VH-VL binders against UPF0128 protein PH1314. Designs and how they scored, part 39

Target 1, 225 residues: UPF0128 protein PH1314, of Pyrococcus horikoshii (o59052)
Amino acid sequence: MIKMLEGYYIIENPGVVPAERRFRMKDLKAWGYDLHLGTIEGERAYFISKTGERHEGETYIFKGKEYHVSRTQKEIPENARLLARIIIERGNPYLEVWLEEEDVKFPLTKEDPRIILKRIWEKEKLNQLLKHVRAVGLTTDFYKDNVFTQGIPLPYEEYPPKVRRVLREVKDIHRDLTGFGRFVFQYFGEVDKMHNYRLYWTLPTLHLFDIDIANEVDKVLGMLD
Short names: E, the ipSAE of ESMFold2; O, the ipSAE of OpenDDE; V2, 0.75 times the mean of E and O plus 0.25 times the DockQ between their complexes.

## First folded at step 17 (VH-VL; framework fv_zigakibart)

Design v5 (from d1 with heavy chain Y100E, light chain Y96F; at its last look DockQ between E and O 0.61; V2 from the best seeds 0.00; counts 0 for: pae E 9.6 > 2)
Fold by OpenDDE, look of step 17:
Structure v5 (fold): chain C 225 residues (1-225), chain A 120 residues (1-120), chain B 107 residues (1-107)
Amino acid sequence: as target 1 above (225 residues)
Amino acid sequence: QVQLVQSGAEVKKPGASVKVSCKASGYTFTDYYMHWVRQAPGQGLEWMGYINPSGGYTKYAQKFKGKATMTSDTSASTAYMELSSLRSDDTAVYYCARDEDWLTGYFDVWGQGTTVTVSS
Amino acid sequence: DIVMTQSPSTLSASVGDRVTITCRASQSIDSWLAWYQQKPGKAPKLLISDASSLQSGVPSRFSGSGSGTEFTLTISSLQPDDFATYFCQQYNSYPFTFGQGTKLEIK
């Protein structure tokens, strides 16, 4: 936490952006995918499809390869991990998802993270995230400008209890959920029961693919509205 | 364990000054605002003000401006409150109290209190 | 300043009784209210924050409710350890202010 004389209140956790993150089945489902165990070209494999598009017992061709769905998984196998990472290739970000079972890696998908995030946010009605996202790469930037009355930014000690509570929530998110983040906040006071404020929030993109984290971030972004 | 330990009882004459100390332990001293609250004999509690040990920012209740001076020593994890120009009505138990988190405005940890008696 | 008025000032009750203490604010303080318990010769102990949030380690027989200008602290079944003085405190506006206290004594 840093209080600046210019009227900025910064909540920063200088942790590291994770190279990889483990996810849960509920996250994969939130992304709009089913996980299948079956065969690809006759070889045992895990693979995904759009939710509800493929069913157990089905054989189909996808991108020139034959897929057979033996089982649609309800849970990630106990001896497996669902993993993902954000990679930058030629200036573009990609979400790479795979399943590791023992020492075997099963690639699942490589997608534009922006597309998947938008899908998640629309489905989950995370309107704050949808509205205020500005950039998506290894980190995601949110910007929200709710300044209706011109004024001098207030010091933290002059914030109303509700505003202070919001900042505590941000701190808790950084501490408990993301381990990394930068939140820059200016508060200009309350007029006509409206809070006047501006915020910048940078978070690891990978963590936003956790549906619980995404929900918490969305909630905090809307707390002063 | 988190605790605040205050200095011992004080007996002063009118016009004198007194400085009460509050030593914090079991947590990062600079991460929490420290409040001061007094309680006159048989009376209720009265908030005096707070200090942010990180930076030293202070806020006083109007009643205690010019009466109380709050300071802190981060190296000693200790908060101080000095009362000047003591009067008989300054007789009270003075408590340091930790803010729960980032100036929530309520207090989760209290010192044991320091009795200050002002008498001729 | 926001004036906090507690009622009653003194309350006599028996073990096992349901007890309710009221705190009224001179103006709205939303839910920014805390309750404390204080025993003779001891510092206050935080029981409840944000009007209804029970602090860790506080028995579940304690509960808080209210919003705006009227708040209540309830002890569902009074225990011997509960006889003390109780204070409400608002932290909506500066200066923070306390109620005058409610002394809960044995009948």
Scores: ipSAE 0.660, ipTM 0.858, lowest interface PAE 1.0, mean pLDDT 95
Fold by ESMFold2, look of step 17:
Structure v5 (fold): chain C 225 residues (1-225), chain A 120 residues (1-120), chain B 107 residues (1-107)
Amino acid sequence: as target 1 above (225 residues)
Amino acid sequence: QVQLVQSGAEVKKPGASVKVSCKASGYTFTDYYMHWVRQAPGQGLEWMGYINPSGGYTKYAQKFKGKATMTSDTSASTAYMELSSLRSDDTAVYYCARDEDWLTGYFDVWGQGTTVTVSS
Amino acid sequence: DIVMTQSPSTLSASVGDRVTITCRASQSIDSWLAWYQQKPGKAPKLLISDASSLQSGVPSRFSGSGSGTEFTLTISSLQPDDFATYFCQQYNSYPFTFGQGTKLEIK
């Protein structure tokens, strides 16, 4: 939905933030992990390690358990799904990741999503996300203040086409990619070839672990730079 | 279905005024800007301006400032365009046209047109 | 005001021909250009937005291209239903302006 309140332009999709989401090997690799099939204490399991840390045929001890790597996977197995969810425990967010083969779940990791997101954004050079993130929980908040010459905020009718295009891209991201989102925007005009604007963008944290979505959000955040 | 239905043809004398109506149906009237475009006989299309039905904001092409007045009645889902001090060169077909999105500047739905003829 | 100039003003063609209509802007309009078709006695119909985006329900034989100051509308294989007048329109800057039109006639 599009609303204007007190000099702000608001793009909001009040959809449902999904409880869990399926991901691809591409995403797992961007998170910095390899996926292995092997054994844990002699029992068949899938597990992860940091990219390049463990190799096929290796046996090692991790947190008091013996791991053996039979095969490092190139892709998510066709009979399996890579799944993740955001859990809040005592006010702290965690990303839980598991592989579901048929109906059997293999836990892979439970980590602070901020650590993984920062790793992704640094590796992929998603500098807008790095610079403008303010909070991470079930949703992630971005704030960008690009105001160098502040006057009275312009009404939407006076936005240049390129600025209106940014708002359409945000609407499309909310509708097509994330389902839920809130974008609050204020535009003061272009002075000395610089767009003067301020924005807040709230998106589902889980969707930012999809590297293609993260890239689109980073691109939109930088469109007026 | 989305539809714009305009009032019927008008024959006027110079100096009179005319008010053309454009009734919208099939969508939320206040979510879309309404534009007015004219076409003089044997000529091309000329953008006159728009109204935002939500807030009543208008913008007019310079040529039509002081000549055209655009209004709307949200309870009737109807836009209006009034021409004052008519002259023979105001003879044209006048279209209402809906913006494709909130305000993109191009028009996906058009009314059937209202012929205004000004003759002595 | 941005002046939109169409070429040619009149075009004669036969069913099955490939037809190209050109629209030139007096200054850059990026890709903020639409194409309309108008048949006698009827309102214009939107064909293409953003220079190249085909509108729903418009036959795929229509295509648009261009950016900056030069744009084209192409009909790959002309059909009887395509004989009409075509207008380009810029929406980069106020006032929004139309080209003078190209009348496509049967030869």
Scores: ipSAE 0.006, ipTM 0.564, lowest interface PAE 9.6, mean pLDDT 90
ESMFold2 (binder alone), look of step 17: mean pLDDT 94; pTM 0.954

Design v6 (from d1 with heavy chain Y100D; at its last look DockQ between E and O 0.34; V2 from the best seeds 0.00; counts 0 for: pae E 6.2 > 2)
Fold by ESMFold2, look of step 17:
Structure v6 (fold): chain C 225 residues (1-225), chain A 120 residues (1-120), chain B 107 residues (1-107)
Amino acid sequence: as target 1 above (225 residues)
Amino acid sequence: QVQLVQSGAEVKKPGASVKVSCKASGYTFTDYYMHWVRQAPGQGLEWMGYINPSGGYTKYAQKFKGKATMTSDTSASTAYMELSSLRSDDTAVYYCARDDDWLTGYFDVWGQGTTVTVSS
Amino acid sequence: DIVMTQSPSTLSASVGDRVTITCRASQSIDSWLAWYQQKPGKAPKLLISDASSLQSGVPSRFSGSGSGTEFTLTISSLQPDDFATYFCQQYNSYPYTFGQGTKLEIK
């Protein structure tokens, strides 16, 4: 849905914030992990380690338990799904990640999503996400204030075509990629080749762990640079 | 079936004015932007500007400011484009062209064109 | 103003040929480019938007590609109905501008 009010342009989709989501090996690698099949205390398990930290055939102790790496996976096994969810415990957000093989769940990690997102964004050079993130919970908020000459806010019809394109890209992201989102935009014009605008963007945190979605959001945030 | 039907050909003398009409049918007139594009004989296409029939807002290419005036009559589902102080280099086919409610900048439906000839 | 330059100005081809028309912008227009077909005495018809998005009802033998400053329209197997003049148009910046046109003729 789109709304126009008092020089604000609002694009929102009040859909469903997903409870859990399937991810690809590409995403897990972007998070900075390798996936292993092996044993934990002699029992068959899937587990992760930091990329490059552990190798096939290695046995090591982690948090008082013995791990043995039988095989480092190149892809998510075809009979398995990599799943994650955001949970809130005592007001704190956590990314919980597991592999589900034939209805058997193998916990992989439970971490502060802010730590993993920052790691992804730094490694992938997603500078707009890094600069403009405000809050991370079940949803993630971005705020970008690029106003140096405010003036009177312009109506949509007076936006330059490229600025109108930002709004269309946001609508497409909400429709095609995230299902839920709220984007609030205010445009004041272009002075000295600088667009003067303000935006606030709320998106489902879980989708930002999909590296392709994160890249699209970063691209849109920087479109007027 | 969306259709734009323009008024007939015009022959004018230099200094005169002309008003071309574009009648829309098959859709809600006020929900779409209307652009005007001209094509001089043997030449390419040239965007002139647009009108939003809903509020009457207009935008003109710099070249046509003060030359073209775009209006609409919502009750008649008709857009108009008037050229003033005609010169021989205003001789062209003038098209109305529809843009969707997003003001995309490209045109999905065109009128048949109106030939305006300016000769001394 | 952004100048759109098409090449070639005239192209002779036979039914069944694969043909390519190019459009070059004087500065980056990202992907904000449309292609139109125009037959003599008729208004242009929209074929492609956003450089590569085929309009509904347009035959799949038409395709578009490119970004930035260089764009192409390709007809994979030319049909008799395809002999016409083709225009590109940018809508990245005001004023919107068109290429000078490419006339596709029967050889």
Scores: ipSAE 0.085, ipTM 0.637, lowest interface PAE 6.2, mean pLDDT 91
Fold by OpenDDE, look of step 17:
Structure v6 (fold): chain C 225 residues (1-225), chain A 120 residues (1-120), chain B 107 residues (1-107)
Amino acid sequence: as target 1 above (225 residues)
Amino acid sequence: QVQLVQSGAEVKKPGASVKVSCKASGYTFTDYYMHWVRQAPGQGLEWMGYINPSGGYTKYAQKFKGKATMTSDTSASTAYMELSSLRSDDTAVYYCARDDDWLTGYFDVWGQGTTVTVSS
Amino acid sequence: DIVMTQSPSTLSASVGDRVTITCRASQSIDSWLAWYQQKPGKAPKLLISDASSLQSGVPSRFSGSGSGTEFTLTISSLQPDDFATYFCQQYNSYPYTFGQGTKLEIK
C-alpha cells in the first residue's frame, strides 16, 4: 500500500513488464485462431488462420504464398512453445506471435493488439474491459468513474469490507498473475447501496492476452457495481 | 523475526493513569495497523481500537473513547496506549497486536501482554 | 455491534478426538472471521483467517469453514498441545468483536 496523495489509495507492484510471454492453446483459441502444421511454399511450417476458416488437407494462397494444411493442432506440441510480445513501431503497438519448436522459430502473426483484445473481450463478454479501456500499448490503462455523489474521498482507514476485498483482489492479481501493475483508487462512500469510487488501473498488455487473467481483471473491475 | 515487546506489569490506584508501550521489530512499523486488545481476568478478548502508525490515524471502540489514547513513535517503532481515570474494572491484560495486512483486520503477531492492576 | 457467540463454552475431549467449535455472528460477516488459540498466560495465536485460510505453521489438523453467520473450527484429531481456549473474531465491521471463547480441556 502506498499513500501518495490525500484521498488516494495506490496499489503498485513495480515489477517488470515482460518482453515476451508464453501462452497456451486455450489463449490462441481465445484470440480466434487455429494453429496448423503444414507447409508454406513447400517448407515445413506452423501457421495460423481464423478459427474454422482452414481445414486439414487444404491448399490455399495467402499473401502470395502457397499454404498446405497437413494438420490442425489441438494442442501446442510438447516440444514447442507459443510465444508473443508487444512491440512499438512508429508509435503503434503490435502483437507478435510465434511458435518455437526446438530451435526453430515460426512466425504466426503480427497484429494490432487492440483489435485482438477487442475481439477477445467481445467474444468472452468482458464488458468491464470493453467499457473502461482507455489506452493500449506496452501497458493497458483502464479508467472507471463511478462517482454518483460528490464528496471528499474517504481515508482508506474507513473503507468498508467490500472495498477492502476489491483491493485485496487487485493486490493478488498483481502478485500472482501480472507481477506488474498500478492501481489508483478513490472511494467516496456508499449511498443507497451504491459504491462511489474512481479507479485507474495499469497492467501489462501482454498479460491481458491470457484469457484467464483477462477474466479476472474484468471480474475485479465490476466487483463494486 | 517479527515481534512485539510490551512494557512490564503496572499496579495503579483508582483515578490514576497508565501508559503501556509496544515496541515492534522485524518489519516496517508504518506498514501495518497496530491494534489494542484487552482481556479481563478469566474473560474474553475485547478490541479497543487501532492506530495507523503512518499518519497517526486512530479508531477507538465506543467503549474506550475518552478512556484510551493510542499514539505511536515511528522513530522508535513503538506504539503506546494510555488509559486514564483507571477503575477496578480496567484491571486486565492489555495486548498490542499487529494486523497481518492493514486491509485485513486479523492479528498475526501479538505482544506478550501487559498486566494492569487497578486496586485501592 | 456484531455479537459473536461461540459454542460450546467448554468442551471436554480426549486425545485423538475430532472436535468442532461453532461461532455465530449476530449478522452476516461474510468470510471476515479469524480463529485464535490461547494458552494460559500467553497471547492469542492466529490459527485461521478469512474463515478457512490456515496460517503458516499451523498443523493441518486444524480447519475452518463457514460464511455469513455460522462458522466452525475443526480439529480432526486432537493432540495434547491443542488443549487451550479458542476464540473467533470478526473483522467485517467496527468495532471488531470476539467470541466469548471455548475452553477445550482434557476429559
Scores: ipSAE 0.060, ipTM 0.668, lowest interface PAE 2.6, mean pLDDT 93
ESMFold2 (binder alone), look of step 17: mean pLDDT 94; pTM 0.955

## First folded at step 18 (VH-VL; from v2 with heavy chain V109I; framework fv_zigakibart)

Design w1 (at its last look DockQ between E and O 0.71; V2 from the best seeds 0.00; counts 0 for: pae E 7.9 > 2)
Fold by OpenDDE, look of step 18:
Structure w1 (fold): chain C 225 residues (1-225), chain A 120 residues (1-120), chain B 107 residues (1-107)
Amino acid sequence: as target 1 above (225 residues)
Amino acid sequence: QVQLVQSGAEVKKPGASVKVSCKASGYTFTDYYMHWVRQAPGQGLEWMGYINPSGGYTKYAQKFKGKATMTSDTSASTAYMELSSLRSDDTAVYYCARDEDWLTGYFDIWGQGTTVTVSS
Amino acid sequence: DIVMTQSPSTLSASVGDRVTITCRASQSIESWLAWYQQKPGKAPKLLISDASSLQSGVPSRFSGSGSGTEFTLTISSLQPDDFATYFCQQYNSYPYTFGQGTKLEIK
């Protein structure tokens, strides 16, 4: 959907923010975790540790429970799914991650999503996301103000082709990757070969934990620089 | 299927006016900019301008300002182009052409063309 | 206005040949160039956008390349259906402008 309001160009996809999302092993690794199969208090279980912290054959105590690492997984088991959701507890967001094998649920971690996102973005050098993130909850807000010369915002029809292309990319991301999003944009023209613009972008937080999606969003945020 | 169907051939005298129609079907008419391009006999293509059916915003090439007037009727999913003060050098095939997406500047769907002949 | 110049104006080739058409812009148009195919009595057909993006349904034997002021359309192996007039078009600046066309005819 496209809306124009007094100098604002709005790209909105009224989709649904997902309650949970399925992820891949590469995502878990990007989050800074190893996945282990072993035992907790003698019972078969999947669990995670920080990358490189634990090794196969190791037995250790964590939070008063005995863990034994039988195998460090290279991939999510074929009969299993890695799932995560964002929940709000006492006004704070949490990323809950678990593994489902058949009908059994193995909790893996409950973390502040902001910590994990920052970790991912730093590791992947996603500088646009790091610099312009403003809020993280069920959705994440990005704000970028690149206005160097004050003026009247231009209508869409006056945008350069490059700027229009960026907006189309945003539309495509909403359509193909996130299913939900709100992008608010103002463009004030090009001065000294620099684009003057302001943007506000809201996306589902869960989707930003997908490294491929995060990369695409970061790329788009930097396209006019 | 997506298609643009234009009105039939016109024969006019110098000084007269002509209005060409372009009916869109198979897609949401207001979601795409409509361009007009003409082609004189044996010549190349010449961009005339465009209209945004949503809101009616128009942009004309300088050469066609005062010559061409672009309008649209959303209820009829039809774009119109009127040419005034016709001259012999206005003789050409006139095409309506849909912008590919969000005013990309290139055209993915074309009408079949309308031949306008200006002769005394 | 940006002037688009195509070369050659006429090209004679045979089925199976590899052919290249060039389009030059009087000033930089970055990658904002499209290629069209037009057959006699018919409207142009979009082949390529953004200098190198092949449109859906267009045979893979068509390809585009270039940026700035120099662009090329290549047909790797000519088919009977490919004999037509080809136009380049810039959409970097207003007014949008077309090349004069290249007529590809049977040798």
Scores: ipSAE 0.571, ipTM 0.809, lowest interface PAE 1.0, mean pLDDT 94
Fold by ESMFold2, look of step 18:
Structure w1 (fold): chain C 225 residues (1-225), chain A 120 residues (1-120), chain B 107 residues (1-107)
Amino acid sequence: as target 1 above (225 residues)
Amino acid sequence: QVQLVQSGAEVKKPGASVKVSCKASGYTFTDYYMHWVRQAPGQGLEWMGYINPSGGYTKYAQKFKGKATMTSDTSASTAYMELSSLRSDDTAVYYCARDEDWLTGYFDIWGQGTTVTVSS
Amino acid sequence: DIVMTQSPSTLSASVGDRVTITCRASQSIESWLAWYQQKPGKAPKLLISDASSLQSGVPSRFSGSGSGTEFTLTISSLQPDDFATYFCQQYNSYPYTFGQGTKLEIK
């Protein structure tokens, strides 16, 4: 849905934010984890460790339990799904991640999503996300204020083509990638080859754990720079 | 089928006015800006301006301010362009052209053109 | 106003030839350039947008390239249907402006 009101450009998709989402091995690796098959206290399990921290054949103690690594997985097993959700406990968000093999669930981690997102964004050099994130909960808010002039916002009809292209990219992200989003934009013109604009962008937090979506959002946030 | 059908050729005397119509079909008329482009005999193309059929906002190239008036009738899915105080150098083919997506600035659908001849 | 200059103004060629039409802008228009084909008595037809993006239904023998001030339309193997006049158009800045046209004729 696109709304244009006297110097504002509002792009909104009021779709359904899914309660949980399936992820790929490349996402888990971007989060900074290896996936292992082995045992916990002698029972067959899947579990994670930080990338490179544990190796095949290794036995170690973690939080009072004995772990043995039989195999470090290169891919998510064909009979399994990597799943995650955002939950709120005592006002704090958590990313809960598990592997589901047939009907058996293997908890992998439960962490502050802000910690994992920061790790992803630093490793992948997603500098626009790092710089402009405002809040992280069930949704993540970005705010970018790149206004250096005293002026009033321009009407949409006066936006240069590059600015209009950014807005179409946002529409496509909401429609094709996230299913939900709200983008509020003001444009004040180009001064000294610098675009003067302000934006507020709300996206579902869970989707930002998909590295391809995160990369696309970062690219769009930086298109006018 | 998306198409723009323009009104027929016009022959006018200097000082008269002419109003060219452009009827849209096969798409939602108010979702796309409508441009007008002029082509004088044996010459190139010249952008005149546009109208946003939703709300009636217009923009004119400076050369055509005071000469052209662009309007639309959303109930008829029709855009109009009126030329006033015609001169012999207003003789041209006038096209309506649909913006590709809202207001991108390039045109994916064109009307067949309306020849306006101004002769004394 | 941004002046768009096409070269050559007239080009004679044979079926099967590779032809190149150049469009130069008087100042940078980044990639905000379209190419149109116009046959006698017909309205222009959009071929390419954003300097290089081929429109749906346009044969792959057409290609566009360039950025900034220099742009090229190429027809890799000329067909009888390709004899027409070609226009470039910038949409970087108002007023939008067209090149003067390149007439592609049978040799």
Scores: ipSAE 0.031, ipTM 0.598, lowest interface PAE 7.9, mean pLDDT 90
ESMFold2 (binder alone), look of step 18: mean pLDDT 94; pTM 0.954

